# VH-VL binders against q0atu2: the designs that were tried, part 82

Target 1, 119 residues: q0atu2
Amino acid sequence: MLDKKARIRTSREYRNVFEKGKRLSGRFLIIYYVENALDNNRFGFITNKKIGMAVIRNRIKRQLRAIVREYQGQVKNKHDIVLVARAGIGKSSFEGMEKDYIAIMKKAGLFARNANKID
Key: E = the ipSAE of ESMFold2; O = the ipSAE of OpenDDE; V2 = 0.75 times the mean of E and O plus 0.25 times the DockQ between their complexes.

## First folded at step 3 (VH-VL)

Design q18 (framework fv_ivicentamab_arm2)
Fold by ESMFold2-Fast, scan of step 3:
Structure q18 (fold): chain C 119 residues (1-119), chain A 119 residues (1-119), chain B 110 residues (1-110)
Amino acid sequence: as target 1 above (119 residues)
Amino acid sequence: EVQLVESGGGLVQPGGSLRLSCAASGFTVSDNYMNWVRQAPGKGLEWVSIIYTGGSTDYASWAKGRFTISRDNSKNTLYLQMNSLRAEDTAVYYCAREYGSWDYYFDLWGQGTLVTVSS
Amino acid sequence: AYDMTQSPSTLSASVGDRVTITCQASQSIDSWLAWYQQKPGKAPKLLIHKASSLESGVPSRFKGSGSGTEFTLTISSLQPDDFATYYCQQYDSYSGEAYTFGGGTKVEIK
């Protein structure tokens, strides 16, 4: 699980990212992202009913959190980032979601060119 | 130091099968996205297949159903199983490593192995 | 269908010439493009990544530029070691095939 400090918790904080942030779409994911005034990154996760029933949505959320946690060291600091799962994500593999996440973050300029040079 | 060495190429008749190997040294194949890229004599480079760090795979549309990429982590070796070979599959086959698993350009290539599909 | 169009297919040049190779993507790939050099009988060698970032050990006469759909590789003063075939490659995983190469440009001696 992600540390509590690394999570977007309030509806106000989610709205701030949606209203002031940039949007980038991938195959299974959409990210909204904005620089924050904190010393850390915060992540939010949204799964809607078009994905499937609660069991599927909760599985997707757990898998996305695991992916974000795994790659958090590669993410440029001081950003609020919201991941929105697209309807088709329920049919993807874990590795497919991982690939899409990396591709989106790289395209957004939020991932380093060389991971070995990040902390 | 860090290198890839392909083997298994040769002459095969149309409809036949071959398995190519790519032995890695100086790094671990399961830590990287690994690819096969081919080049027909006198022609350009053509991407064939990828295996992701998690073990998921993707293929060029023309390769689906005929080619299978795999790896053996205990032998640190990448494979390409090629079935139902056609004359148009005649090419030098390279294995290639993606830099850092999220920088999707190819920083390391093997020397290639020639596959000739002919009578 | 995603296309990477590279031009010219072949160019003849002399030592000291400035040569320019163009690569055009059918959709925007931002800056997610690499350039490779391939000499006869050898594997490709990475020259440039992220459109303009020169790899360590690659001579400064090689320069990549562009973003979006149009990219160029320029060799400011061609040397004997530069007669080779050059390929561009997109690696924007949102676009078409996962990894698409241009058709290649062969730089031949005049």
Scores: ipSAE 0.007, ipTM 0.567, lowest interface PAE 11.5, mean pLDDT 84

Design q19 (framework fv_ivicentamab_arm2)
Fold by ESMFold2-Fast, scan of step 3:
Structure q19 (fold): chain C 119 residues (1-119), chain A 119 residues (1-119), chain B 110 residues (1-110)
Amino acid sequence: as target 1 above (119 residues)
Amino acid sequence: EVQLVESGGGLVQPGGSLRLSCAASGFTVSDNYMNWVRQAPGKGLEWVSIIYSGGKTDYASWAKGRFTISRDNSKNTLYLQMNSLRAEDTAVYYCAREYGSWDYYFDLWGQGTLVTVSS
Amino acid sequence: AYDMTQSPSTLSASVGDRVTITCQASQSIDSWLAWYQQKPGKAPKLLIHKASSLESGVPSRFKGSGSGTEFTLTISSLQPDDFATYYCQQYDSYSGEAYTFGGGTKVEIK
């Protein structure tokens, strides 16, 4: 469900994120991320054979894209972010993947921090 | 008895080609993830290629374009076609089975076949 | 791709000794690590998977431990059959290549 402009599409673009980016690991996900020179965020998704057969890997990719789309408004602008699924993700619930994504994005400082406002 | 037996190794000149075979008994290669791993004389282990149970293939970056993994399900046999051979391809080549669809470790190995690339 | 470093590259030991081999990953691989034993002229044999899970038929004197970036294979009382080269292998590669082996540790008679 992510628009074309919000996807990392070429091997060169993936390589740039891995070479120049930072890494953070969660329970089911690893993210690699780097600031880009564009007007928008772009996301990439990697599910290797360790996750399972193609039908399982495709399900995981669709679920991760849905999660990313749901929370894209909270992500700091101008970043390329690659999500790599860990082996155990195939046994996770949708809610488990969502919780892990939110946790790692907050820890990476990629989610907008809620302003502590005193009224 | 579950077993893998390699054959087809030998002496070839640089630029030459060889086709290695790996005959499986006691299990079905098409139900498993099958790999080739090599070891240069006196050196460590190096992964070469995989064929997935679903038939898709993948390769080490240095092997792409020169090596092709395949199988013949009717003969329960795995193959590695090696083209444009170089001196640095000199190694014992092992076929190896992955334990399951979700783990990349090798629970069964053949005894290996020696490929020597020399003038 | 993950860099896998084994220490030491060679060690000399006597029968009955406790032997420790270390494997370090350049970044966290959780517990996705296997250990193999290779005797001269033979194929590698799986000893341990998921850092600490002993393969069926492998003697209990072999123990794997660790997580993240530092892993250890321990042989509690070295036997004549244990003089071999040992390899660690990660299976959590981020680059799409799932197989990176350590350089090996040769355990030789003192």
Scores: ipSAE 0.006, ipTM 0.539, lowest interface PAE 12.9, mean pLDDT 84

Design q2 (framework fv_ivicentamab_arm2)
Fold by ESMFold2-Fast, scan of step 3:
Structure q2 (fold): chain C 119 residues (1-119), chain A 119 residues (1-119), chain B 110 residues (1-110)
Amino acid sequence: as target 1 above (119 residues)
Amino acid sequence: EVQLVESGGGLVQPGGSLRLSCAASGFTVSDNYMNWVRQAPGKGLEWVSIIYSGGSTDYASWAKGRFTISRDNSKNTLYLQMNSLRAEDTAVYYCAREGGSWDYYFDLWGQGTLVTVSS
Amino acid sequence: AYDMTQSPSTLSASVGDRVTITCQASQSIDSWLAWYQQKPGKAPKLLIHKASSLESGVPSRFKGSGSGTEFTLTISSLQPDDFATYYCQQYDSYSGEAYTFGGGTKVEIK
């Protein structure tokens, strides 16, 4: 479970990410992301009715939160990131969602990069 | 301290199977992205497979369906199960860890284990 | 997938020579490139990452440069310990694309 500091909670916070952030789409996920002025990352999750019934949407939300939590330590600090589930995600496995998340985050340059060791 | 030790290589007939092991010490394999990279005699380096920290896997296109990467967290050991072996699979197989903060280059390599596929 | 082309495939040199190896990517990889050294019968050893960042313990005579599609590894004054095969590797892409290696450059005694 993500703690409260790591969650985007208000409509104002979501709007900021959508208005000022960059967008990258994957197979099952779209991310919107922007640097924040905080000392930590925050994540938001959006599943809409085109994905399917409430039972499917709730499963997807739980699985996405578990994936984000697993890879939390790899994400570059000071970002607000919103994950939007695409319609086809309901047919994906947990492994498929995990792979898509990793691929998108790497492509966005949001996973940690090495500092120079000799500096 | 921090090292990778490989085993399991040997001579195998075409169509046969072989399982390679890579024992890690000084770090935890499940906290890292782990890879297999091979090198045919006198040839260059060729990526084979990856297992992500969360357990998802990817393969070179020619390895899909024949090779399976896995790990045993209790033994801190990485594996490569190779089935339907062909003469062109003859190579030294290295296990390798992705560097620093998941930066996708290989900062630690095993010594390699030779697999010879011959009649 | 990105193609990585190294040149030359073989290079003959003498101790004290300045040696330059080139690596070309088929598409821009920014600075996401590593260089490895491999001696006969041994595993590859990481020399440089992020095109120009020297690994701890690697001699200062090794220098990486470049960005985008063209990269070079330079050894300013070749030592006996430097006769080896060198490989570049791009890591800008994701999934299977992240691990494309160049064909290698063998630096041998003239």
Scores: ipSAE 0.008, ipTM 0.622, lowest interface PAE 9.9, mean pLDDT 85

Design q20 (framework fv_ivicentamab_arm2; at its last look DockQ between E and O 0.04; V2 from the best seeds 0.00; counts 0 for: pae E 13.1 > 2, placed apart)
Fold by ESMFold2-Fast, scan of step 3:
Structure q20 (fold): chain C 119 residues (1-119), chain A 119 residues (1-119), chain B 110 residues (1-110)
Amino acid sequence: as target 1 above (119 residues)
Amino acid sequence: EVQLVESGGGLVQPGGSLRLSCAASGFTVSDNYMNWVRQAPGKGLEWVSIIYSGGRTDYASWAKGRFTISRDNSKNTLYLQMNSLRAEDTAVYYCAREYGSWDYYFDLWGQGTLVTVSS
Amino acid sequence: AYDMTQSPSTLSASVGDRVTITCQASQSIDSWLAWYQQKPGKAPKLLIHKASSLESGVPSRFKGSGSGTEFTLTISSLQPDDFATYYCQQYDSYSGEAYTFGGGTKVEIK
């Protein structure tokens, strides 16, 4: 799992990212991101009911956390980043989600270009 | 060096089936994102299907339910099973490798195999 | 989904000419664009990725430029081997469909 201090935990913290952050949409993911005043990155994960049943949503959250953890060292420091799963993500593979995450993070300017090492 | 060689094309009647093969050498298909792309005579390029390194597949909306992409890792070969063929499926079919897990451009193409659907 | 429009559809040129073809996206794709060359009877060949990054082994007379919605491929001194059809392809992951090609530009002998 991600370290507790690397997680966005409260609805107020999520709202801050939504209202002050930039938004970029990928194939399966939307990210909202904003600089923070901390010495570390924090990540949030949102899977709503349109994605599917709880078992599918929980699987997706686990897989997204694993992806974020694997590429944590490539992410530009001092950001709060929220990943919102789009309705179609339940049909994606782990590799599909990973590919989308890398592409969206690179386009946001948050990620090194050589982050294609998982496969 | 690396190469892709397609085979299996030919003349089929509307409603018929055909299986295309794509033999890879110099790299491993299961370590890559592999695609089929087609081109109708005198027309442009049109994406058909992908198989992800992890084995998940995806299709153009018009191909879903009729076409199936697969691979045989022991033979290092990619396949496209085409069912319920229509005249508009007449095209040269190329197999193509994506450059990397997050860049969706094609760095290696086969020479193509012609499929003609005609009565 | 993005529409990718290439212009002109056909271009007549002579050896030694400077040739410029354009590719327009219906919405911004930043620099996530590749260019392919297809000679008659052959498979497409990757020329350029990330709008302007030339592939190894591709002659330096090929140049890509642009960002956002307007892109160009320029051939500074057309050679006999350059008479071909050229395709752009967007690979912006935000499209929902990563594999949209332009309609192609055929470069013909004048």
Scores: ipSAE 0.008, ipTM 0.555, lowest interface PAE 13.9, mean pLDDT 84
Fold by OpenDDE, look of step 4:
Structure q20 (fold): chain C 119 residues (1-119), chain A 119 residues (1-119), chain B 110 residues (1-110)
Amino acid sequence: as target 1 above (119 residues)
Amino acid sequence: EVQLVESGGGLVQPGGSLRLSCAASGFTVSDNYMNWVRQAPGKGLEWVSIIYSGGRTDYASWAKGRFTISRDNSKNTLYLQMNSLRAEDTAVYYCAREYGSWDYYFDLWGQGTLVTVSS
Amino acid sequence: AYDMTQSPSTLSASVGDRVTITCQASQSIDSWLAWYQQKPGKAPKLLIHKASSLESGVPSRFKGSGSGTEFTLTISSLQPDDFATYYCQQYDSYSGEAYTFGGGTKVEIK
């Protein structure tokens, strides 16, 4: 589980990211990201009904949190980042999700080129 | 002062092979992300291949199987092995360095070496 | 690979003119857009990176702007040394062509 300090928790915080942040779409994920005034990064997760049943949405959310937690230390500092799961993510493997996350984070400039196993 | 100097270009027949060299000075090739970019006469720029600081390689879809990027750390030199050459491979070939781990643009270029594929 | 459409292909202008070159991406690339200048027989030279960051030594008359899918290079007052071909370049972490260049814009004397 992500530290409480690393979580976007309030509707206001989410709204700020959506309104002021940048948006990039991957295969399975859309990310919204904006610089914050903190010394740490914060993450939010959105899994809507288009993904599937509640049990599927909860599974996807747990998997995304695990991915984010694993690579948290490699993310560029001082960002609020919201991950929105796309409809097709329910059919993806964990590795597929991870690959997409890494790719989109690099595209956003939030991962260094040598982040993760890519180098 | 840092610089790149390409060599090895010349005239080759279709189906032939050629190996280009790029000698670096002022910095270490193996510590950087090095690329090949080509430019057909009177045309635009086209990315060919990259070698990561960790040694991983990647290629444009059209280059896979025919082109191989490599380096010799003892010589601080980058290479491009080109096989099964075609007329459309005729171009000036540049070696180019990426600025850094968090940047995806080319800050240093060689002067280029001309490869002409013709009967 | 993301398509990069650069316009115009050719631009005729005079010294002192304001020049504008546009680069459009098929999908959002955030701010991962660079601009290069190339003169005949020479390698490309980096002018601007990250959409708007001026490279060291580049005159302030060069300005990059834009984000997402629309980007612009502006030369506020064209100088004799600025007649050249300009290219935009983007980074794509999803495609086999990790780097894509625009088709180029030749800025020539009117």
Scores: ipSAE 0.286, ipTM 0.814, lowest interface PAE 1.9, mean pLDDT 92
Fold by ESMFold2, look of step 4:
Structure q20 (fold): chain C 119 residues (1-119), chain A 119 residues (1-119), chain B 110 residues (1-110)
Amino acid sequence: as target 1 above (119 residues)
Amino acid sequence: EVQLVESGGGLVQPGGSLRLSCAASGFTVSDNYMNWVRQAPGKGLEWVSIIYSGGRTDYASWAKGRFTISRDNSKNTLYLQMNSLRAEDTAVYYCAREYGSWDYYFDLWGQGTLVTVSS
Amino acid sequence: AYDMTQSPSTLSASVGDRVTITCQASQSIDSWLAWYQQKPGKAPKLLIHKASSLESGVPSRFKGSGSGTEFTLTISSLQPDDFATYYCQQYDSYSGEAYTFGGGTKVEIK
């Protein structure tokens, strides 16, 4: 799981990212991202009822957290990043979500130089 | 009842300006992604602009710099300010609500307001 | 850039006919496609989302299918109420172009 300091927690923190941040859409994900004033990155995850029942939404959220945790060391520092699951994400594989995450993070310029394990 | 009602259309000379309004009832405009879509007489549908729940906006490339989407949360109303109008802007203008915050298809439409740009 | 090509532009049909309308995407959009029906002087009405998911209250004679780049809307037995124009719309927007509509298919009485 992501460390406590690496989580976006409050409504105010989420609102800041949505209002001030840049947006980029992928197949299964949308990311919003903005620089923060901290010395670390923070991640937030949104799954809504349109994705499916609670058990499905919780599985998706766990899978996205695992993907983010695997690549978090490659993310440029000082960013708040919110991952929003699109309604069709429930039909994707873990590998499909992972590929989509890598693609949109690279397009956003959020990976450090010489990012590894890209498709 | 959930409803969208457009107003403010009419006849305008080329180079003129017009502001369209879209009054929403039964839901909160600022909790949703709201859009303008237009349809020239006898032609197909064309997306114009979006305002996200967080207030960020985006436009079709041909509308940038001439059209401005905005909202007034106290009146639960969406606006489209149209400047430097051309004959090719003649169309019925619809406001539309996106289904959910992150799927970009339109589950609620107004009846439209006609804008005619003619000498 | 995502282009949506809809065919045919106009289709003449009789009540009872099976009608098929095709929508082609220039790049894969997975299943992120919606279908709308529009009657003259009226706003569009959502029929189908996610390529094949029927909206509540839409008659079961309407069926959407396809994925990737090719999609179809089929009306299994055309009714008088079905004479209208039909539009597809992609909403995948992997490159940031969220709202591309097809050019429409007008279904007319033969």
Scores: ipSAE 0.007, ipTM 0.538, lowest interface PAE 13.1, mean pLDDT 84
ESMFold2 (binder alone), look of step 4: mean pLDDT 89; pTM 0.907

Design q21 (framework fv_ivicentamab_arm2)
Fold by ESMFold2-Fast, scan of step 3:
Structure q21 (fold): chain C 119 residues (1-119), chain A 119 residues (1-119), chain B 110 residues (1-110)
Amino acid sequence: as target 1 above (119 residues)
Amino acid sequence: EVQLVESGGGLVQPGGSLRLSCAASGFTVSDNYMNWVRQAPGKGLEWVSIIYSGGYTDYASWAKGRFTISRDNSKNTLYLQMNSLRAEDTAVYYCAREYGSWDYYFDLWGQGTLVTVSS
Amino acid sequence: AYDMTQSPSTLSASVGDRVTITCQASQSIDSWLAWYQQKPGKAPKLLIHKASSLESGVPSRFKGSGSGTEFTLTISSLQPDDFATYYCQQYDSYSGEAYTFGGGTKVEIK
C-alpha cells in the first residue's frame, strides 16, 4: 500500500515516463524511469493480459506494490518509475519478483544499499 | 565499539547440521545488509549468503537448499543454519556487514568461527 | 557468474619494493571492486573500494586503479606490515553475481 502521492495516476504522466525515460529489462520486470521536478518518487504499475486473468494480474500488481513499498527508502529521490510486468511473471515466486526488482533498480543506479534514514 | 562476534562452530559429522550465530554490537543488524563469507583452511574467501535490510535473502549456487540465513531483531543477531554438511564445508565462517549507498563492500568483519566436518 | 582471476598467486619482495597485484574479471564490472588485506589468523581488512577509493586510515602507499575487466593494487614502497595475503572482490549491480573474490596473492618476504 503506497501513499497516493507516490503513485503515477494519469495516462499523460505514464506517457511522459515512456517518452523521456530510460528503459531497463530484468527477468520478470521492465522499468522505465525519469527524474521528476517533485520532492518525492512516484511509481506506476502495468500488467497486461498476456500475464493471465484479472485475478492473477491483480495479485501480481499487489505484490509488486508491496515490494516497492518495502524498499522505498532505498530508492534515490526524485524519480518517476514505471514497472511493467513481463509475461513470465505469473509463474514467479514472490521472492523471485523481489530479487528481480532489487537487481534492476541497482543496475539502473537508482538503488542505495545500507542507507540509514537521515533527516 | 562496533563489532561482530561469531559463535557456534565446532566438529560435526558429514550429513549433520549446525547453526552459526553472529552477535552485533554498536549497530542494528536489521538496518544493514549482512553476509556470511567462508574460508577453507589455506584457501581463499568465498561468499556464502546475504540478508538484505528488508529481509530478502540470496545464496551462492552451491549453498541453495542446504543453508539458510536469518536474523533475530530482538537479539540483534545474525544466523546461518547449515544442513546436509559435507567435508568440503570445512572452513572458518565470517559474518560481514556491507557499507555504502552505491558501494557494496564489506566494511566490518567478525573474527570468524571454525566449522570442521569430519567423521 | 563472474570469475575473478588474481595474479600472481604468490610474490616475494623486499622492504622498499614496488609491488603490483592484478585482478581480472570475466565480464565488465565497471569500477565495482574492493581490495582486502588478510594477515594469518585474522579477519580480512578493507583497503580500497570502488577500485581506487582508499579507506580511511589506510596508508597512501596503497593505490588501486583500473575499470571494466582489469584492475591493479600497487604498494609503492613495501613496509614490514604489508606482508600479507591480498584479495580482490567484485560487487557489480547484479544480485546473484555481486560477490566473487579473487584467489588471493600472498606477499612474502624475500
Scores: ipSAE 0.007, ipTM 0.564, lowest interface PAE 12.0, mean pLDDT 84

Design q22 (framework fv_ivicentamab_arm2)
Fold by ESMFold2-Fast, scan of step 3:
Structure q22 (fold): chain C 119 residues (1-119), chain A 119 residues (1-119), chain B 110 residues (1-110)
Amino acid sequence: as target 1 above (119 residues)
Amino acid sequence: EVQLVESGGGLVQPGGSLRLSCAASGFTVSDNYMNWVRQAPGKGLEWVSIIYSGDSTDYASWAKGRFTISRDNSKNTLYLQMNSLRAEDTAVYYCAREYGSWDYYFDLWGQGTLVTVSS
Amino acid sequence: AYDMTQSPSTLSASVGDRVTITCQASQSIDSWLAWYQQKPGKAPKLLIHKASSLESGVPSRFKGSGSGTEFTLTISSLQPDDFATYYCQQYDSYSGEAYTFGGGTKVEIK
């Protein structure tokens, strides 16, 4: 799991990303992202009722956090990023979610070309 | 030094199976995206399969159901299990690394191992 | 899957010549293209990534250019070490196949 410093935790912070950020849609995920004034990246996760029951939504959220954590070193520093799960994500495998996340982050220009050169 | 060494190639009859190995030294395979790429004699390069740092996998459409990529972290070794081999699978098989798990280009290649599928 | 077309399939050149190899994508791949060099009996070696970024240790006579659907690899003054087969590879695709290689261009002695 991601630590507290790397999470978007308040409604105000989520609103800022939605209002001021850019949007990019993938197959199973939508991301909203904006540069922040901090020294670190923060991630938010949204799974809504159209995905399924709470147990399914919570499983998807855990899997997305695991994926984000696995690739956190590749993300360009100083961004707030919100991942919104699309309805079809419940039919995806962990593999499908991982591939979609990588693809979206690359397309958004948020992945560094080398983890050691993020800044 | 950083290197990849393939083994396990050889002559096999149509319908047979082979398991290729790729031993890594100087880096850890579980920290990287690892790939198999093949080249038929006198022909071009063709991507076969990938294993992501989070252990999700993907395959060329013609390889799905017949080939399985895996790794053994304790041996720092990548594998390709090939089943139901056909004459058109005859090729030199290379393992290849993506540095930092980004961008899908290959910065390190093994020497290759020849697989010949013939009666 | 993206279709990647290289031209020419073979070219003959002399040491000191300027040679140009082209790579065309069936749809826009922005700048997500790499070039590899392969000598007979050896594995490919990375030359260029992101269409124009030279890999460390690659001689400055190699230059990549282009974006979208049309890309070129230029060798400004061909050296004996440069007789090889060259491949382009797209890495914009992120559904299905992640990689597609061009058919290759063999640069041989005239």
Scores: ipSAE 0.007, ipTM 0.580, lowest interface PAE 11.2, mean pLDDT 84

